# VH-VL binders against PRELI domain-containing protein 2 (PRELID2), part 4

Target 1, 189 residues: PRELI domain-containing protein 2 (PRELID2), of Homo sapiens (Human) (q8n945)
Amino acid sequence: MGVSVDVHQVYKYPFEQVVASFLRKYPNPMDKNVISVKIMEEKRDESTGVIYRKRIAICQNVVPEILRKSLSTLVILCWKKVSILKVPNIQLEEESWLNPRERNMAIRSHCLTWTQYASMKEESVFRESMENPNWTEFIQRGRISITGVGFLNCVLETFASTFLRQGAQKGIRIMEMLLKEQCGAPLAE

## First folded at step 17 (VH-VL; from j5 with light chain S30R)

Design x4
Fold by ESMFold2, look of step 17:
Structure x4 (fold): chain C 189 residues (1-189), chain A 121 residues (1-121), chain B 107 residues (1-107)
Amino acid sequence: as target 1 above (189 residues)
Amino acid sequence: QVQLQESGAGLVKPSETLSLTCGVAGGSFSGYYWSWIRQPPGKGLEWIGEIYKSGYTDYNPSLKSRVTISVDTSKSQFSLKLSSVTAADTAVYYCARGLTYYDFSDAFDIWGQGTLVTVSS
Amino acid sequence: DIQMTQSPSILSASVGDRVTITCRASQSIRSWLAWYQQKPGKAPTLVIYKASSLESGVPSRFSGTESGTEFTLTISSLQPDDFATYYCQQYDSYPLTFGQGTKLEIK
């Protein structure tokens, strides 16, 4: 069984500004859960102009906090038996393909932590809006499968769905803050 | 131009391990998710699982206890092992490529020819 | 698991006909649906992705639409090459699941 969360946002800023803000989003003081971000690789494809970048993000593990707020004692006891879920930080691999010529950017992220028990990936696309070339469309799709935790898999997948939505909302707030600081008020049509 | 080709034994005895390899030719291995899908003769399609070059995998829960998918990027190959097979595992096995990074993954735009694997005593 | 139910199971039609094949999802899959064509002894080939996007090289007589959890594949003017079995597939949530197939036969 899996959980899927979709996000669709239109930033009323041109593509180049949105991408610049995205690339500065981590680390960001507003997002305490992101501890560090390191660029591991960057390549430019001369034939297409596509810029590939690979980053590793270290994030605070908020799963224990989510479980503490659970109503169920049984969920808490099962959580305590799964040692891999108690690690202090999680690693996320992020890959991006920026195409300046086509004015789009694709991003893929995978969780490198917990791979024995969970599969987590996120795919995103930024592209110039067809409705207004000064606006940027953002489409994101997050997916999680949790297995190997027994009878709690469905419950943990439900909590992970909430985590993905809240993380996406926080990411949007950070982006809006950075865009306002860098570029001023959102552009009207 | 991009081609996928399954290879491996076509006959497997019950309780043994089914092992297949998919070779990728004429294109890039990176930037795609790679899947195994099977089809019992005369029946529909069942997704087995996927892999990314980083080693990321996800498996159909119905098969997860018996399935391993692995990748060798230096050879542009990925493989399937299905342990403890029974007659119910008799099927044509396909490898398939997910859509490129701009189109969101997990629809399959390129498929191998398929290889029939029969499980019999 | 998301169940994908196709109808009809078998469709008989003549060259030139307009045909539709329906696929219903057991829950919302948004637009994450693909259609495949499979001829006997061959692998499936992608026809439509993202519910309505035509794959490169697929004739424009093929189209896909969606309404809620119902998805349709339409062939506007059936050609001899179109007789095959068609499958829908959701890719919204794991596990990825396929419909049971619709065989499109010559009448």
Scores: ipSAE 0.664, ipTM 0.840, lowest interface PAE 1.4, mean pLDDT 84
Fold by OpenDDE, look of step 18:
Structure x4 (fold): chain C 189 residues (1-189), chain A 121 residues (1-121), chain B 107 residues (1-107)
Amino acid sequence: as target 1 above (189 residues)
Amino acid sequence: QVQLQESGAGLVKPSETLSLTCGVAGGSFSGYYWSWIRQPPGKGLEWIGEIYKSGYTDYNPSLKSRVTISVDTSKSQFSLKLSSVTAADTAVYYCARGLTYYDFSDAFDIWGQGTLVTVSS
Amino acid sequence: DIQMTQSPSILSASVGDRVTITCRASQSIRSWLAWYQQKPGKAPTLVIYKASSLESGVPSRFSGTESGTEFTLTISSLQPDDFATYYCQQYDSYPLTFGQGTKLEIK
């Protein structure tokens, strides 16, 4: 069973400014859930001009303690003790492909910690708005799949859905803040 | 252009492990999720699971307990192991390229030719 | 799991005909729907993605539409090369699931 969330946001700022803000997004005191972010790899494709970046983010485990404890004792339903939910932190891998020539950026992320009982993937795209070339569209799709939890699947799916939505909204708020701080007021229509 | 090619034994005995490998040629292995999909003779398609170059996997719950997908990035290959096979596992097995990094398409745009695996004593 | 139900299972038509195949999802999948064409002894080939986007290289006589949980694949004028089995596939949620298929055969 899985849950997906789609987000669409328009930033009334040029693509370059939006991307710059995104790349500086972390660490940020507004998102205390992100403990650390490390750049693992960065390279530029000379033929396409695409800039690739790989990052690992360490995030605080936000699964409620009650759920973590309850799930950890569900040996019969999962055939294994769900000990993975007891971890204090989770790791996320993020890859980005920035294409300055085409003025778009693709982002892919997935959870490295929750592999046995859940999978989490997120895809995002920044691109120039068709409505206004000085605006930037942000489209995001997140998916969480939960397996082997049985009757708790519904609860976890609800949690997952909320988590994805809240995370997306938080990310947007952070971006808006950064853009205002760095670039001033949004561009008029 | 990117090409996928399945390889492995076409005959497996019951209770044994099915083992297949998919080789990716003519393009980047990075930036895509790679899937295994099977099709029993005369029947529809069933998604088995996917893998990323990092080793990240996602399996169909119906097969999760028996399925292992692995990757060898140095060879641009990913593999499928299906344990405890029965006659119900007889199918044409396809490897396919899934989600791209530049759009939201989880559709499979490139497929291998498929390889028939028959489970028989 | 999300169930994908195709109709009809078998469709007989003639060259030049306009044909429509439908796929209904058991729940909302938004626009995350793909259509594939499969000929005997061959792997499926992508025709439509994201419900209505035509895959590169696919003839323009193919089109896809969506309405709620109902999706349609339309071939405006059948060509001999179009007789095959077609599958829909949702990729809204895991596990990824396919319809049972529609065999488009010559009348």
Scores: ipSAE 0.488, ipTM 0.834, lowest interface PAE 1.4, mean pLDDT 89

## First folded at step 19 (VH-VL)

Design z1 (from x4 with heavy chain Y102P)
Fold by ESMFold2, look of step 19:
Structure z1 (fold): chain C 189 residues (1-189), chain A 121 residues (1-121), chain B 107 residues (1-107)
Amino acid sequence: as target 1 above (189 residues)
Amino acid sequence: QVQLQESGAGLVKPSETLSLTCGVAGGSFSGYYWSWIRQPPGKGLEWIGEIYKSGYTDYNPSLKSRVTISVDTSKSQFSLKLSSVTAADTAVYYCARGLTYPDFSDAFDIWGQGTLVTVSS
Amino acid sequence: DIQMTQSPSILSASVGDRVTITCRASQSIRSWLAWYQQKPGKAPTLVIYKASSLESGVPSRFSGTESGTEFTLTISSLQPDDFATYYCQQYDSYPLTFGQGTKLEIK
């Protein structure tokens, strides 16, 4: 059973400004669930100019509000017995490839925790907009497969879908705030 | 030129484990998602699962209870184990590479030649 | 699971014909669709990805379009090398799924 979320956002700011804001996104006051980010690797390819980075992010494991708002007492009790809610923190692996020459950046993320219950990956690309070279296109694909027991799969799918959408929306809000703070009002078309 | 090659036993007895390895040559192993896909003779294609160098995996729910995909980054290889096989598992098995950035994964641009695995006694 | 239904199952055509193969998804897959060509005894080869992007090395007579949940593969002028089985594949959601195939045969 799979859950997918797609995001397509155009930031009306140049690529370099969007990337600078992305790279300082954490820690950010708006995203209080991110505990720490550790850079594990950084490599520069002199022939292409591509900068590779690998980071590990540790996030708080906060019980999702949509599951707390479920009307089914049985669903809530089953969730409390599933180990996912008892895992203290979520670890995310993030890899990025920044290409300053081509003015694009690719990001891949995987959840390293909860793997006995779900497989989660996210792929993102920032690139210069074809419509306006002073704008940046952001495309993101979040994908998750539930590995839990069959009778809980509908609940897990609902949670995963909501979590992916809320995470993407929160990320966009943080980026817009950082861009306005650093760069002022969005550029006109 | 990147080349993928499946290897493993072509005949497997019912109830035993089907085991295949895909070797990746002539290109980078890192930075790609790698999949196993099968095709019963005269039938269509079925995605089995994928793996990333980090150990991230995802499996077709129809096969998940019997499937393990693993990776050996140092040898540029990834493998498939399918347990408790039956005649229904007779198929040509392909390994395949997903697209990479700036494209998105899970469309397959490079395939191995395929290897027929027959389950019979 | 997202079901991918191809039409027709078998298509007979002559060299030079314009042919169209369709694929319908059981729900929205946005543009996350690929087309593959498979010759007998060979592995599939990627023709189109992201609904309309032509894979490198594929002849320009191949094209792909989308409308809602309907996707088409078009060969503008059929060549002898194009007789094969064609599969669509969605990569919007797990599990990844393929259409049942369209066999393109010589008339």
Scores: ipSAE 0.680, ipTM 0.839, lowest interface PAE 1.2, mean pLDDT 84
Fold by OpenDDE, last read:
Structure z1 (fold): chain C 189 residues (1-189), chain A 121 residues (1-121), chain B 107 residues (1-107)
Amino acid sequence: as target 1 above (189 residues)
Amino acid sequence: QVQLQESGAGLVKPSETLSLTCGVAGGSFSGYYWSWIRQPPGKGLEWIGEIYKSGYTDYNPSLKSRVTISVDTSKSQFSLKLSSVTAADTAVYYCARGLTYPDFSDAFDIWGQGTLVTVSS
Amino acid sequence: DIQMTQSPSILSASVGDRVTITCRASQSIRSWLAWYQQKPGKAPTLVIYKASSLESGVPSRFSGTESGTEFTLTISSLQPDDFATYYCQQYDSYPLTFGQGTKLEIK
């Protein structure tokens, strides 16, 4: 089975400022789990003006720690037997399509680690708010599909849901902080 | 022009494993979600599952326990395995491409011609 | 799962007619709705995506509308090439699901 999470946020800042803050979001002391982010590819379509970027993020694997704190001893023992889950870091691939002309950006992320147990994708969009063209709407859809873990599927689904939501909220908080620091107070209505 | 082509055995015995491959030609394999969809004779469409070049997969819960979708990016191919087949798995099987930027979605703009797989003893 | 219910199952019409096919979702799908055309022995072809966006190459006589959980595909003036089976599909939530289809046949 799988878990889906939808997130919606409006930043009261122009699209260009929001995108700029997003692109330099990490590394950040507010999220020490993100160890590194590397640009692997970047190209611009001259006809459309769309800028494609591929990045790889290395994140600390916090799953074992979280599970140790929240699960019964029996579940913990079962988890300890799975050596693959003990990797120190996980890798995320992020692809982005930035269209300065249309003032939108789309982002697609996938986890490259543990694909045999769980698959994760996130699709996000930055665009002008319909309410105010000087505001930026952010929409994110996360999906985690869990496979091959048997009786732990239910527990992992609950964990996955919480993980996606908390991750999204943390990201939003970081963005708000960055925007405030870099651009000042948000634009009034 | 991008073309999708299904290949594999059209006849499978009950309890055996159905195996199909979809080849992508004439365009980029990267940047798209690829799906398998089936249609029993005279019936509607059923989504089986999807895959991304990274190995990300998602399956229809109704088939999840029997389905495996894999990808070979070097060959621009992705495959479907459906185990423990019964007569109910007799269908035309399609591979299809999902939309990408700017319209990220699982609407399917390109389809293979489909291949009939019959489960019979 | 989200159920998609199409109506009617069969629609008989003549060339030049205005025809409408309806699809109702069992819950909100927030415009994540596609329409397909399928002719006998052929694969489906995308007609509409995002409830109302016309796929490239599709004639302008095709259009899509939405109201709540109800979606409609309209052909303003039916042409001989339009007789086929039409399917709606939601992609708001997994698993992806299709309507049962509407066969548009010649009267």
Scores: ipSAE 0.774, ipTM 0.916, lowest interface PAE 0.7, mean pLDDT 92
Fold by ESMFold2, fold request of step 22:
Structure z1 (fold): chain C 189 residues (1-189), chain A 121 residues (1-121), chain B 107 residues (1-107)
Amino acid sequence: as target 1 above (189 residues)
Amino acid sequence: QVQLQESGAGLVKPSETLSLTCGVAGGSFSGYYWSWIRQPPGKGLEWIGEIYKSGYTDYNPSLKSRVTISVDTSKSQFSLKLSSVTAADTAVYYCARGLTYPDFSDAFDIWGQGTLVTVSS
Amino acid sequence: DIQMTQSPSILSASVGDRVTITCRASQSIRSWLAWYQQKPGKAPTLVIYKASSLESGVPSRFSGTESGTEFTLTISSLQPDDFATYYCQQYDSYPLTFGQGTKLEIK
């Protein structure tokens, strides 16, 4: 089975400001679960001006904390059977293609952790809004395919749904905070 | 200008492993999700799974216990192995390219010509 | 799994006709739907993605629309090259699934 979440957001800031804030999103004190971001590759295409970047983000694994707070015997039993949930950090691979000439940016992310039990991917696009060239449209699609066994699927599905929903909300809040701090109030219509 | 070409044995015995390779020519291999899709004779299409150059894979649960998709980026190739085949696995097998930015993946804009694999004793 | 149900299974029409093929999803797939054309002995070719976006090189007589979980492929004026089998495909969630097909035949 799979879980998917879509995000459609318009930031009332120019493309260049939104992208600058996105690139500074990690690490951020408000998102204490993101530990570090490391650039692994960067390439520039001379003919198109497209900048490719590959990064690894390291995040704290919050699954053990959720299990400790749970009263459910099923959740506790799932934790005991899945030693990979004990991994202290979660690794995400992120690739981005920034096209300054066309004023769009594409991002793809894959979770490198838990691949025996789940396949996680996320695709995002920033682009100039059709409504206002000083605004930026953000479209994101996150997907998880569960591949565990038995009742482990229940645990993974619950965490996947919560993770995608909460992650999307937190990402939007961080971006809005960074944009207000760097750029002031949102632009008018 | 981008072309996909399936290759491999067209006849496989029951209980053995079906093995196919898709070569990608005339375009970039990186930046795309690559899929295998099959079509049994007289029937519709079934998605088998996808792979990304990073090693990310996702498989149809109906086939997952028997399927492995792998990639060789240096050769611009990706491969399918389907173990323990039966007559039900007889189909035309296609490789396909997913859409990329600014569009989202998992619709397929380029397909190989397909190769029939027959499972028969 | 999300089941995709196409109707009709077979559609007979004449050159110049306006033709409509429908596809219903068993649950919400938002706009993550593609349409493919397949001729006998050939691979499918992409016609529409994201429910309503035309693939490059596809004639403007093809269009896609959506309402809830129902999706429609329309060919506004059939040409001889349009007689084929058409498949819808959802790509909202895994596993990716296809409709059973609609064969579009000459009357």
Scores: ipSAE 0.667, ipTM 0.826, lowest interface PAE 1.2, mean pLDDT 83
Fold by ESMFold2, last read:
Structure z1 (fold): chain C 189 residues (1-189), chain A 121 residues (1-121), chain B 107 residues (1-107)
Amino acid sequence: as target 1 above (189 residues)
Amino acid sequence: QVQLQESGAGLVKPSETLSLTCGVAGGSFSGYYWSWIRQPPGKGLEWIGEIYKSGYTDYNPSLKSRVTISVDTSKSQFSLKLSSVTAADTAVYYCARGLTYPDFSDAFDIWGQGTLVTVSS
Amino acid sequence: DIQMTQSPSILSASVGDRVTITCRASQSIRSWLAWYQQKPGKAPTLVIYKASSLESGVPSRFSGTESGTEFTLTISSLQPDDFATYYCQQYDSYPLTFGQGTKLEIK
């Protein structure tokens, strides 16, 4: 029932550049599954300097395509019976806490779609690397509970693990491409 | 300092609904995952589920059909309802706060004092 | 579900002893393990998170290590306040699960 995926990456760029690239990551031509990103809330804590942002990301629903490529007729027939899996777009809530003084950033994401059948949670941290203060450590963990599709749970757990891992690897590729520009973009571009 | 306090009836009849509320004082409610955890007398700990301010929940599958966790951000409270209780649900019930950035959630750094709920007729 | 198996169930020791408590996971949990201390009639308190990180305010005589799916809590020089029941807890994947506990008693 539970699926977890960890990602650990060291970007060989300073924290400030990595964060600037992260904030420009969506929408990005290289990540075609992310359709749009809107800032819903933004607050600055004057005492700590921490910048809080809440965003809504709209992504293409790739789950039906993954299920359709299964060779099992029973899986395909059960997928056709679960109408909530057929929504065209998936909504993800993303929150971030940027601490420029401590040079770290935390990000949390939840899926707002399918909540009766699955719970999805993703947490990420950017921080200065202990190896080199001009490098940035990125740690991400995604966890999913799937409880609402009966005998499809094992198949969906396998696809969810693959989806999280491949999504994380695609995100890393996009970040590395943006970082090779070397000059930081302004925050909130 | 941050304090968590469970409240609710300490005695519940079989087949009825156990209902508890956790109040959060002395700190921010936002930005944390909040959990319910129980411990039968003389036994170990069992995670019941968690909630986030957005309404995100995740429940222990062993209890999922009977459990509802809810949040009231305006009151800095979250609640547990466990339906169709039996004597096996007798336990000390704790509310707990998960770690936050730069750490990852679901280790619990703040616990309420716990409240015993006894299920008997 | 990931099962967490602690050993020993009961450990008797004297003040000043070095003690170890082990916890084995039924599958890989990477480093997503926490240790808790619980005294009778009290809530658990966090000792170690992420397998080896000390929680704030926890004495440095406590340490955590990992090897594969085995995790160890060590108290280097046991103090009177350390006699309690200890639980491990994995937070790698849902549902979150605890070990059955190790009671550390005074000899």
Scores: ipSAE 0.683, ipTM 0.843, lowest interface PAE 1.3, mean pLDDT 83

